# Designs tried in a protein design chat: VHH binders against FERM domain-containing protein 4A (FRMD4A). Part 41

Target 1, 303 residues: FERM domain-containing protein 4A (FRMD4A), of Homo sapiens (Human) (q9p2q2r20to322)
Amino acid sequence: RRCQVHLLDDRKLELLVQPKLLAKELLDLVASHFNLKEKEYFGIAFTDETGHLNWLQLDRRVLEHDFPKKSGPVVLYFCVRFYIESISYLKDNATIELFFLNAKSCIYKELIDVDSEVVFELASYILQEAKGDFSSNEVVRSDLKKLPALPTQALKEHPSLAYCEDRVIEHYKKLNGQTRGQAIVNYMSIVESLPTYGVHYYAVKDKQGIPWWLGLSYKGIFQYDYHDKVKPRKIFQWRQLENLYFREKKFSVEVHDPRRASVTRRTFGHSGIAVHTWYACPALIKSIWAMAISQHQFYLDRK
Key: E = the ipSAE of ESMFold2; O = the ipSAE of OpenDDE; V2 = 0.75 times the mean of E and O plus 0.25 times the DockQ between their complexes.

## First folded at step 22 (VHH; framework vhh_sonelokimab_d1)

Design j6 (from u3 with Y113L V116R; at its last look DockQ between E and O 0.75; V2 from the best seeds 0.69)
Fold by OpenDDE, look of step 22:
Structure j6 (fold): chain B 303 residues (1-303), chain A 127 residues (1-127)
Amino acid sequence: as target 1 above (303 residues)
Amino acid sequence: DVQLVESGGGLVQPGGSLRLSCAASGFTFSSYIVGWFRQAPGKEREFIGAISGSGGSTYYAVSEKGRFTISRDNSKNTLYLQMNSLRPEDTAVYYCAKSEYDYIYKIGGRTLLMDRWGQGTLVTVSS
C-alpha cells in the first residue's frame, strides 16, 4: 500500500509498504533519513477520522493499523512520541534538532498553549535559527510570512499583523550574535517551561458524563478541566499508580492515596488505594491504554 | 447472576500439593480477568495471582511466584490454582474472584480490582 510519511523537516517520503513490514522497521527507515541514533523518542502516527492522532505500535505490522478509508496514499507523521524534561539530556545534535522542529510544528499548529507575547519571542528565535542576525524590518516581515512562526490564534488576538511583527522584531533585535545552536536551545528552554508541552491529550468523560481531558506525559497521568488544559485538577504520577485497567469504553487507574484508610469492596487486601475511571469510545480507550503502557515503560527505561 | 464456586480445598501435609478449582457462571468467562486470593486467620486477604481472559497473560504476587500456577479452561468456565510445596503458613481460605476488566497493566502489583468473589475453600497445611 502506498504511504506518505511527513517528516519534521517538511520532507515527504513516498513508500510502498509491504504487508509484512513492521512499524519498527518503518521507524528505522525514517530515522535513517536523519541519521538518528536516539530513535526511542520518536514514533510514527496517523490521524483517524475524528482527527485523533494514533501511534503505530512498533511490534505490529504497519498495515494492521486501522487507517482512514480515504483515496490516495496513507498519510503518516514522524513525530516526537516520548518527551523529556529537557533536551539537555539528549545525546545527539540530530535528536535535538528534531525536538526543535517538532516543538516548532506543535506551536504553529496550536497543539501547545502559548501566550501571544511568548509566541512573539519564540518567533524571534525561529528567525535567528533560520536567518541569523536581524537585517531589516522589511526583510523580517517578509521572512515571517514564509516561516511557521506565528500561529493563527496569536494573530487574531491582536489589532494588526503589523503589531505582531513589530513585537517579534523587538525580540529579534535582542538576539544578535546568537548562533543557530543557541537559538534552538533557547527556543526549547521556553517551550519546555510551558505546562502543555509533552502532554498527550485525550477527550474523556467520567461516570457522571462530565467531559475531561486526560493527559499522558513523562510525569504521569493528569486530569484537566475540559476548558483548561494548563492547570491539572488531578495529578497521578507514575510512582503513585498501582495498576491500569481497561475494557471496551472504560479506562481505570488504581492510585495510592494515603488519605484513604479503608478498603473498598472492589479493592481487596490493600488500604489507601483510590480508583479513577474514565470513559470514551472503544478506539480511543484503546489508544489511551496503549499510550499509557508505552509511556510508563519509557519512564521505567529512563529511571 | 454471576457465581464463583471454589472447590478442591482440604487437609494436606507440608510439602504436599493441591489443585483448586473455581467454577464460573453467569458471565462470559473468557472476557474477564479472574484470579485467586487467600485469607489466613487474623490476617488480611492477600493477592495470589490472576490470569487474563484469553489466558495469554498471568500475574503473580512476588511471594508466590514459582510455587503456585494459575491456569484456566475457558471451555469449562473453570479457573485453576496449582499449589506445590505447601507450607503451614499457606493455611487459609482461598477465594476465586472476577474482575470487571479484561486487560490489566501492573505497575505496583500488590492488589487487583475485583467485582465478584466466591465463598472460598479452606486449605489446611498440617502434619
Scores: ipSAE 0.742, ipTM 0.882, lowest interface PAE 0.4, mean pLDDT 93
Fold by ESMFold2, look of step 22:
Order: sequence, then structure tokens, then C-alpha cells
Structure j6 (fold): chain B 303 residues (1-303), chain A 127 residues (1-127)
Amino acid sequence: as target 1 above (303 residues)
Amino acid sequence: DVQLVESGGGLVQPGGSLRLSCAASGFTFSSYIVGWFRQAPGKEREFIGAISGSGGSTYYAVSEKGRFTISRDNSKNTLYLQMNSLRPEDTAVYYCAKSEYDYIYKIGGRTLLMDRWGQGTLVTVSS
């Protein structure tokens, strides 16, 4: 079967996938294009029939996944699946490069919440990495048209494109002499400090039908107000959780809290346990389930 | 209509074996996690183990030392607990229980969430 793997540098790999090929083997093939050794941070994803992102199970055959029933090649995405606190934990430059490409894509596609002033500073590092030292205002304005440096939201929040370009130039001029590698490190240091970086968000509802965001990462499971992806309302770190459960449209987490002994005095067998439940369509719940398990396994592997 | 009825309890000598049964009715037995718990006099209820609806996955308490085996027969709507090498400290009321969920992922819990319980069957291990 024909597959099209979208890479982090906007290129595509066209592949003819045999029925017996394991997802792990496909990941290895894609990783070899980047000389990537630290494959544990990456995965291969697809969009299911309901429009939700799913990740290939590495121990299963690629063609055994429920891809959309469309004509044409299966569309797959090579992405960062498991984020970490800092790229300083990464051992290889190839891994760092891919995290950098992933971060640039997330900022440009507005998947990460970031202030315009921070965007301008980040754009200066993109220029330093791609083009080297500042030479002139006119060269910068030309380069910014070619690079995915300024997301649309940042441009719309200010008086003009020229204003935004001038702000970027102000930062860029300060970087003369900075190497490509130093620019990447400085870029990633800023992005890693952003509250929405490294979190997989899912739109869910509670039992009353109130919408929330559920965020999954190496830190745990976080609940956010629908209009505030930055500051969580509830935090469930992996070490605080006892069990995860799901059935059809609901996903539940179980937290052991001895101070909750008075939830009901007569509950048989459940003293000191708090349960939190969220609802979504079955396909999304399955995606949350798979991500939660994989993030916890990643947490354990690094512990 | 949901019913869980334990049987097979009784008096047994140390070192002996017992097989407990739990007859289930009023729900689609094969669709739910079911499990065994016990409660000794004056003690809190203790998780023993559980088994997935298909029977493909079993979950035992960390404190369980491998003397007990959980199984199910979905054609008979019955859950089993095979207990071997019984000791006096195994004396307790044994409960069958049903979860409301299809799937569980254990992180660090010593027990599992259950929504329906049987009446219990007494197991006494003594000389």
C-alpha cells in the first residue's frame, strides 16, 4: 500500500508499505533519513475518520491501523510524540535539530500560545540559524517572507508587517557572531519555557457537559478551563495517580488522597479515593487513552 | 438485576486448597472487568486480583505471592479464584466484584474501582 510520510522539514517520503511491515520498522526507516538514533521521542501519526490524531502502535503492523477509507496514499506524519524539559537532555545533534524543526512548526502553525514580543525574538533566532549574521534591513525583510517565522496571529496584532519586521531586526542585530548551534539552543530555551509547549491537548466535557481541555505530557494529566490552556485548574501528576479507566465515551483517573476520607462515610471499599471523569466521542477517548498510557510509560522509562 | 453470588467457601486445613466461584447475572458478563477481594475480621477490604472481560489480562495485588489464580468462563458467566497453600491469615470473607469499565491501566494502585459487589463467602483456614 502506498504511504506518504510528512517530515518535520516539510518534505514527504513516498513509500510502498508491505502488509507485514511493523510500525517500529517504518519508524526506523524514517529515522534513518535523519541519522536519528534517539528514536524514543518520536512517533508516526495519522488523522482518523473523525478528524482526530492517532499514533501508530510500534508493535503492530502499519496496515492493521484504521486509516480513513479514502482513495490515494495513506497520509502519515513523523512528529515529536514525547517532549522533555530541555534539549540539554538529548545526546545527539540530529535529535536536537528535529526538536527545533518541530518547535518552529508548532509556533508557525499557532499550536503553541506565545506573545507577539516573544515571537519576534524567536524569529531572530530563526534568521540567525538559517541565514547567519544580520546584513541589512532589506535582506531581513526579504528573508522573513521566505521563512516560517511570523505566524499570522502575531502579524494581525500589530499596526503593520513593517512594524513586526523592525522588531525582529532589533533582536537580530544583537546576535552577530552567534553560531547556528547557539541560535538553535537559544530558540529552544525560550520555547521550552512556554506554558503550552510539550502538551497534547484534547477537547473534553465533564458530566454536566461543561467543556474543558485535558492536557497530557510527561508531567501527567492536567485539566484546563476551555478558554485558558495556560494555567491548569486541576493537576494530576503521574506519581499521584493510581489507575486510569475508560469505557466508550468516558475516561477516568483515580487519585489516592487519604484526606478525602469524608467523601461519603459509608462508601464500601472506596475510602480515600477520588475519581475524575471526562467525556468525548469514543474515537477521541481512545486517543486520550493511548496517549495517557504512552506518556506514563515514557515517564517510567526516564525515572 | 445485577447479581454476583459467591460460593465454595468453608473450612479448610492449612496447606489445603479451595476453588471459589462467582455466578454473575443481570449484565453482559464478558464486557466487564471482574475481580476478587477479601476482608478479614477487623481489617479493611483487600484487593486480590481482577481479570479482563476477554480473560486475556489478569491483575494481581502486589502483596499477592502467587498462590492464587483468577480465571473466568464467559460461557457460564462465572468468575473463579483458585487458592492454594492456604494459611490461617487467609481466613476472610471473599467478595466477587464488577467494575463499570472495560479497560484499566494500573499506575501504582493497590486496588481497583468496583461498582457492584457480591454478598461474600466465608473461608476459614484452621487446624
Scores: ipSAE 0.608, ipTM 0.799, lowest interface PAE 0.6, mean pLDDT 88
ESMFold2 (binder alone), look of step 22: mean pLDDT 81; pTM 0.828

Design j7 (from u3 with G109K R110Y V116R; at its last look DockQ between E and O 0.48; V2 from the best seeds 0.36)
Fold by OpenDDE, look of step 22:
Structure j7 (fold): chain B 303 residues (1-303), chain A 127 residues (1-127)
Amino acid sequence: as target 1 above (303 residues)
Amino acid sequence: DVQLVESGGGLVQPGGSLRLSCAASGFTFSSYIVGWFRQAPGKEREFIGAISGSGGSTYYAVSEKGRFTISRDNSKNTLYLQMNSLRPEDTAVYYCAKSEYDYIYKIGKYTLYMDRWGQGTLVTVSS
């Protein structure tokens, strides 16, 4: 089957995927285009009919996944799957660059919540990385139109495009002399400080039907108000979790709770466990569960 | 109505092998985790192992790993327990059970939440 893999550097790979090809093998192939050694951070994903991003399971065949029934090639995305606290822990420059490209894309696509002024600052680093030192107002304005540096929401929040550009220029002038590498590092430093960075969000409901965001990250599983993805209401760190399980439209986690002496169990269990449950469509629940166990494994591998 | 019916129990000599079966009905068998337990006289019921709905994942108690194998045939709605190298201490009533869940990922202590149980089949290991 024809597949198109979108890479983080805006290249597209056209592939004829054979029935027996494993997702892991596909990842290896894609990674080779970047001379990427640290593949463990990355994955291949597709968007389903609802627009939800689904990760390929590495131990499964590519064509075993439920791709949308559309005409043309299957569209796949190569992107960061497992985030890290700081790119300083990464070993290779190629990996760092991909993290940068991934972050840049996430910001531009408004997948990360960012204050407008911070957006302007980040845009300046994008300019510095791509173009080097400030040249002129006219050139910068032209370049900003061509670079994915200003998310639409940021533009809408201000009186004019010119205002936004001026703010970017103000920041950009201060970066004079910074190398490409420095610009990348500084960009990532800012992005890594953002509370929504590195979080995979899923829309769920509780038992009462109240909507929530469930966030999966390198830190654990977080529950957010539906209107606030920044401040979690509940935090379940990976070390606190005992079990993860699901049934149809129900995803549950067991956490250590020292305040509970006993929990009613249908079967043999131990004391000090609390159960938290969320609901969504079966497909999404499976996606949440799969990501959760993968993320947990990633946590263990780094421990 | 969910039903689980164990069979295959009986008397076996030490070192022998036995295969237990559990026939399931009243639910979509392939959608649920099912497992085996046993209870010896005067002892608490203990977990032996479980298998995911698809059969792709198996879970075993540490004490039973290697001697016991759990499998399933979803086309027959049947759960199996292959027991090898049986010992007198394996004498017990063996139960099959159904979980309310499709998949469980163990992080810490593994706990199965079974919502249905069979009546059990007696296995006696004696010379």
Scores: ipSAE 0.122, ipTM 0.521, lowest interface PAE 1.2, mean pLDDT 90
Fold by ESMFold2, look of step 22:
Structure j7 (fold): chain B 303 residues (1-303), chain A 127 residues (1-127)
Amino acid sequence: as target 1 above (303 residues)
Amino acid sequence: DVQLVESGGGLVQPGGSLRLSCAASGFTFSSYIVGWFRQAPGKEREFIGAISGSGGSTYYAVSEKGRFTISRDNSKNTLYLQMNSLRPEDTAVYYCAKSEYDYIYKIGKYTLYMDRWGQGTLVTVSS
């Protein structure tokens, strides 16, 4: 079957995938195009019939995944699946470059919440990386039209394109002498500090039908008010978790809480175990389940 | 109306073997995780082991690994516990229980959540 793998540098790989091809083998093929050795941070994703992102399981055949029933090639995306605190933990420049490309894509596509003043600073590092030192306002305005530096939401929040360009120029002028590598590091340092960076968000509901965001990352499982993806209301770090549970439309975590254990012992005689449950359609719950297990395994592998 | 009825308990000598059964009714047995717990006099209930709805995955308490075997027969709606090399400290009331979930991913080492319990069957290990 025909597959189209979208890469982080805007290229596409067109493939005729045989029934026996494993997802790991596809990832290896894509990684070879980037001379990528540190494959453990990356995955291949697709959008299911419900519009939700799913990841190929590396030990499964590519064609055994539940792709949309549509005419045309299966559309796949190569991207970062497992985030880390800082690119300083990465060993190879190829990996760092891909994290940088992934971060630029996320911000340009507005997948990460970013204040427009931070966007203007990030755009200055994009210019420094791509073009070197500031030379003139006219050159910068021309370059910004060619680069994926200013997402549409940031432009809409201000009176003109020229205003936004001027803000970028103010930041860019301060960067004279900064190398390409320094610009990448500075860009990533800012992005890595953003509260929504590195979190896989899922729209869920509680038992009463109240909507929440459930965020999965290397840090654990976080619950956010539906209107606030930044400040979590509940935090379940991997080391606090006893078990994960799943059935059809519900996903649950079981925590061992020493503080709650003290209260529970006073009130009910034993057990410091609490269970928290969220609901979504079966496809989304399966996606949450798969991500939670893979993120926990990634957490263990780094220990 | 969910019911879990344990049987097969009794008096057994140290070193002996015993097989416990739990008959389930009032729910789709194959759709739920089921397991065994025990409670010795004056102690809290203790997790022994659990088995997935399909029977494909089993989970045991670390301390009980190797002597006890949990299995299920979905055609008979029955959960089993085979206990070998029994010791006096295995004397307890043994309970079967069910979860409200299909799947567990076990992270910690302590216990599992169960929402329904049987009445128990007494196992006494003594000479």
Scores: ipSAE 0.509, ipTM 0.770, lowest interface PAE 1.0, mean pLDDT 87
ESMFold2 (binder alone), look of step 22: mean pLDDT 81; pTM 0.836

Design j8 (from u3 with D102E Y105F V116R; at its last read DockQ between E and O 0.66; V2 from the best seeds 0.66)
Fold by ESMFold2, look of step 23:
Structure j8 (fold): chain B 303 residues (1-303), chain A 127 residues (1-127)
Amino acid sequence: as target 1 above (303 residues)
Amino acid sequence: DVQLVESGGGLVQPGGSLRLSCAASGFTFSSYIVGWFRQAPGKEREFIGAISGSGGSTYYAVSEKGRFTISRDNSKNTLYLQMNSLRPEDTAVYYCAKSEYEYIFKIGGRTLYMDRWGQGTLVTVSS
């Protein structure tokens, strides 16, 4: 079957995928294109029939995943699946550059919540990385049209494109003499400090129908108020968790709670255990399930 | 109503074997994790093991060293516990239980949360 893998540098890799091809083998092929050795941070994703992002499971065949029933090639995305605290922990420049490309894509596509003034500063590092030192306003305005630097939401929040470009220029002028590598590090330092960076968010509801965000990362599972992705309401670190459960539309975590004791028949045999449950459509619950298992494995591998 | 009825308990000699059964009704048996627990007199309830709705995954307490085997027959709505090499310490009331979930991923491995319980069947291991 024909597959189209969207790469982080805006290129597409066109492939004829054989039925036996494992997702791990496809990842290896894509990684070789970037001379990438640190493959453990990356994955290949697709959008399912219900509009939710799914990740290829490395031990399964590519063509055994539930792709949308559309004509044309299967559309796949190579991107960061497993985030870390800082790119300073990465060993290879190729990995760092891919994290940088991934972060630029996330900001441009508005997948990370970020204030406009931060966007303008980030855009200045994009210019420094791509073009070197500031030369003139006219050159910058031209370059900003060609680079994925200014997401639509940031532009809409201000009276003109020229205003936004002027803000970028003000930041850019301060960067004179900064190397390409320094610009990448400074860009990533800002992005890594953003509250919504590095977390896989899922829109869920509780039993009462109240909406929440459920966030998954190598650190654990986090519950956020629907209107506040920054500060978790509840934190479930992997070391606190006993079991994960799911059935159809519900996903649950079971925690050891040393303050909770079994005091009634209802909690018989469950001394010190609490269960927290969230609901979503079955496709999304399956995505949460798969991500939770993979993030737990990544946590164990780093331990 | 949800019903879980254990059977097959009784008196057995040390080193012997028993097969416990749990007849389930009032719910879609194949859609839920089911499992076995036991409680000896004066002791806390102990998780033995559980099995996924499909029967494809089994989960045993860390303390079990392969003497017990859990299985299910979804066509008969029945959960089984095969107990071998029985010891006097295995004397307990054995309970069948059902979860409200179909799938489990164990991280800590201490026990499982169950929403419905059978009445129990007594197993006595003694001469």
Scores: ipSAE 0.566, ipTM 0.800, lowest interface PAE 0.7, mean pLDDT 88
Fold by OpenDDE, fold request of step 24:
Structure j8 (fold): chain B 303 residues (1-303), chain A 127 residues (1-127)
Amino acid sequence: as target 1 above (303 residues)
Amino acid sequence: DVQLVESGGGLVQPGGSLRLSCAASGFTFSSYIVGWFRQAPGKEREFIGAISGSGGSTYYAVSEKGRFTISRDNSKNTLYLQMNSLRPEDTAVYYCAKSEYEYIFKIGGRTLYMDRWGQGTLVTVSS
């Protein structure tokens, strides 16, 4: 089957994927295009019919995944799957570069919530990285039109494009003398400080049918208001988790809650355990399940 | 109505073996985690082990790993507990239980949440 893999550097790989090709093998292939050694942070994903990003399971064949029934090639995305607190922990420059590209993409696509002013600052670093030192207002404005530096939401929040550009320019002028590497590091420093950084969000409902965001990250599992992905309502750190459960449309976590000494009739013997449950379509629940397991493993591997 | 009925309990000598069975009804057996617990006199009920709906994954309490084996036959709606090298301290009422879930990923848990329980079967290990 024809597949098109979108790479973080905007290249597209056209592939004819054979039935027996494992997702891991595909990842290896894609990684080779970047001379990437630290592949463990990355994955390949596709967007389903609902717009949800689904990660390929590495131990499965590529074509075993439920791709949307669309005409043309299957569109796949090479992205960071497992985030880390700081790129300083990465070993290779290639990995750092890809994290940077990934971050740029996430911000531009509004997958990470960012205030407009921060967006402008980030945009300045993108310019510094790509173009070097500030040259002129005209050149910068031209370059900004060509770079994925200003997400649509940021533009909508302000009276004019010119205003946004001016703000970017103001930040950009301050970056004079920064090397490309410095720009990348500084960019990532800001991104890493954002509350939504490294969080994989899933739209779920509770037992009452109230919508929530479930966030999975290197920190644990978080529950957010549907309208606020920044401030979690509930935090379940990996170290607090006892068990994860899954059935059909239901995903649950069992956690130690020192505050709730209430022995629910459901638990034999351990005071302070609570179960939290979320609902979604079976496909999404499976996605959550898989990611939770993978993320937990990632957590352990880094410990 | 969900029913879990344990059988196979009895008196056994130290070092002996015993196989418990749990007959399940009233639900799609293969779709749920089922497991074994026990409660000794004067003690709290303790988790022994559990098995996923498909039977592909088993989970044991650390203390029981190696002597006890949990299995299931979904065609018969039956859960099994094979107990070997039994000790006097294994004397307890053994309970079969059902979970609300089909799959489990154990992180730090020493027990499982179960939504249904059998009546239990007494196992006595004595010389």
Scores: ipSAE 0.785, ipTM 0.892, lowest interface PAE 0.4, mean pLDDT 93
ESMFold2, look of step 22: ipSAE 0.552; ipTM 0.783
ESMFold2 (binder alone), look of step 22: mean pLDDT 80; pTM 0.827
OpenDDE, look of step 22: ipSAE 0.719; ipTM 0.868
ESMFold2 (binder alone), look of step 23: mean pLDDT 80; pTM 0.829
OpenDDE, look of step 23: ipSAE 0.647; ipTM 0.829
ESMFold2, fold request of step 24: ipSAE 0.492, 0.514, 0.534; ipTM 0.740, 0.768, 0.777
ESMFold2 (binder alone), fold request of step 24: mean pLDDT 80, 81, 80; pTM 0.828, 0.830, 0.829
OpenDDE, fold request of step 24: ipSAE 0.758, 0.743; ipTM 0.884, 0.880
ESMFold2, last read: ipSAE 0.499, 0.539, 0.498; ipTM 0.744, 0.774, 0.741
ESMFold2 (binder alone), last read: mean pLDDT 80, 80, 81; pTM 0.826, 0.824, 0.832
OpenDDE, last read: ipSAE 0.744, 0.779, 0.785; ipTM 0.882, 0.889, 0.891

## First folded at step 23 (VHH; framework vhh_sonelokimab_d1)

Design l1 (from j8 with Y113F; at its last look DockQ between E and O 0.66; V2 from the best seeds 0.46)
Fold by ESMFold2, look of step 23:
Structure l1 (fold): chain B 303 residues (1-303), chain A 127 residues (1-127)
Amino acid sequence: as target 1 above (303 residues)
Amino acid sequence: DVQLVESGGGLVQPGGSLRLSCAASGFTFSSYIVGWFRQAPGKEREFIGAISGSGGSTYYAVSEKGRFTISRDNSKNTLYLQMNSLRPEDTAVYYCAKSEYEYIFKIGGRTLFMDRWGQGTLVTVSS
């Protein structure tokens, strides 16, 4: 079957996938394109028929995943699956470069919540990395049209494109002499400080039908108000969690809470535990389940 | 209308064996985790073991490893606990329980959340 893997550098790898090919083997093939050794941070994703992002399970065959039934090739995305606090923990420049490309993509696609003034500073580092030192306003305005630097929402929040470009130029002029590597580090330092960085969000509902976001990451499982992906309402760190459960349309976490043990004495012999439950369609619940298990293993591997 | 009815309890001598059964009704048995707990006089209820809806995964309390075997027969809607090498310390009321979930992933828990319980069957280990 024909597959098209979208790479982080805007290129596409087109290939004919045989029925027995494992997802791990496909990841290895894509990683070799980048001479990537630190493959543990990356995965291959697709958008399912309901519009939700799903990750290929490395121990499964590529063609046994539930791809949309559309004409044309299966569309896949190579991207960061497992985030870390800082690129300073990464050992190879190839890995750092891919994290930078991934972060640029996330900002441009508005997957990360970022104030527009921060976007302008980030755009200056994109220019420094891609083009070197500032030369002229006209060149910068041309370059910004070609680079994934200014997401649409940031442009809409200000009086004009020219205003936004001028703000970027102001930051860019200050970077004269900064190396490409220094620009990447400075860019990533800002992005890594953003509260929505590194979180996989899933749209869920509670038992009353109220919508929420669940965020999954190496830090744990976080619950957010539907209109605020930035500040979690509830935090379930991996060390606090006892068990995860699911059935059909519901996903639950069980937490150990010493305060609950002293305050709530009657939970059918389950002293010191509480259960929190969310609902979504079965396909999304299975995706949450798979991501939670994989993120927990990543947490253990780094511990 | 969920019902869980334990049977097979009784008096047994130390070193003996006993097989407990739990007859389930009022729900789709194969879609739910079921398990065994026990409660000795004056003590908290303690987890023994559980088994996934399909029967493909079993989970045991560490202290009961090797002496007790949990199984299920979905065609008979029945959960079983085979207890071997019984000791006086095993004297307790044994409860069958049902989760509202089909799948569990244990992060660090020593017990499981259950939403329905049987009435219990008494096991007395004494000479």
Scores: ipSAE 0.526, ipTM 0.777, lowest interface PAE 0.9, mean pLDDT 88
Fold by OpenDDE, look of step 23:
Structure l1 (fold): chain B 303 residues (1-303), chain A 127 residues (1-127)
Amino acid sequence: as target 1 above (303 residues)
Amino acid sequence: DVQLVESGGGLVQPGGSLRLSCAASGFTFSSYIVGWFRQAPGKEREFIGAISGSGGSTYYAVSEKGRFTISRDNSKNTLYLQMNSLRPEDTAVYYCAKSEYEYIFKIGGRTLFMDRWGQGTLVTVSS
């Protein structure tokens, strides 16, 4: 089956995927295009019919995944799957660059919540990285039109494009003398401080039918108000989690809760366990489950 | 109506083996985690082990590692507990239980929530 893999550097790989090809093998292939050694941070994903990003399971064949029934090639995305607190922990420049590209993409596509002024500052770093030192207002304005530096939402929040550009220019002028590498590092420093960075969000409901966002990250499982992805209502760190369950439309976690000391008729094992359950369609629940397991493993591997 | 019926209990000598069975009905057996528990006289009910709906994952209490094996036959709607090297302290009523969940991923603790229970079968280990 024909597949098109979108890479973080805007290249597209067109492949004829054979029935026996494993997702891991595909990842290896894609990684080779970047001379990427630290593949463990990355994954391949596709968007389902609901717009949800689904990660390929590495131990499964690529074609075993439920791709949308659309005409044309299957569109796949090479992206960072497992985030880390800081790129300073990465070993290879290639990996750092890909994290940078991934962050740029996420911000531009408005997958990460960013204040407009921060966007302008980030845009200046994109300019510094791509073009070097400030040259002129005219050149900067031209370059900003060509670079994925200004998300649409940021532009809509201000009186004019010119205003936004001026703000970017103001930040950009301050960056004189910074190397490409410094620009990348500084960019990522800002991005890594954003509360929504590195969080995989899933739309779920509780038992009462109230909608929530469930966020999976290197920090754990967080529950957010449906209207606020920035401030979590509940935080479940990986170290607090005891078990993960799922069935059909239900995803449940057992969390160590020192406030709970009672064992009920239905509960056996460790004392002080609280159960939290979320609901969604079976496909999404399975997706949450898979990501939670893999994210937890990632946590353990780097602990 | 969900039914779980344990069988295979009885008197066994120390060092002996016993295989318990649990016949399940009233639900799609392969879709649910099922497990074994036991309760000795004067003690709390304790978890022995569980198995996922598909049978691909098994979970055991630390205390029972190596002596007890849990398996299932979904074609027969039956859960099994193979017990080896039995000891007097294994004397208890053994219960089959059903969970509302199909899959479990164990991270740390061994808490298991069950929503249905069998009546139990008595196992007595004595010389």
Scores: ipSAE 0.269, ipTM 0.627, lowest interface PAE 1.4, mean pLDDT 91
ESMFold2 (binder alone), look of step 23: mean pLDDT 80; pTM 0.821

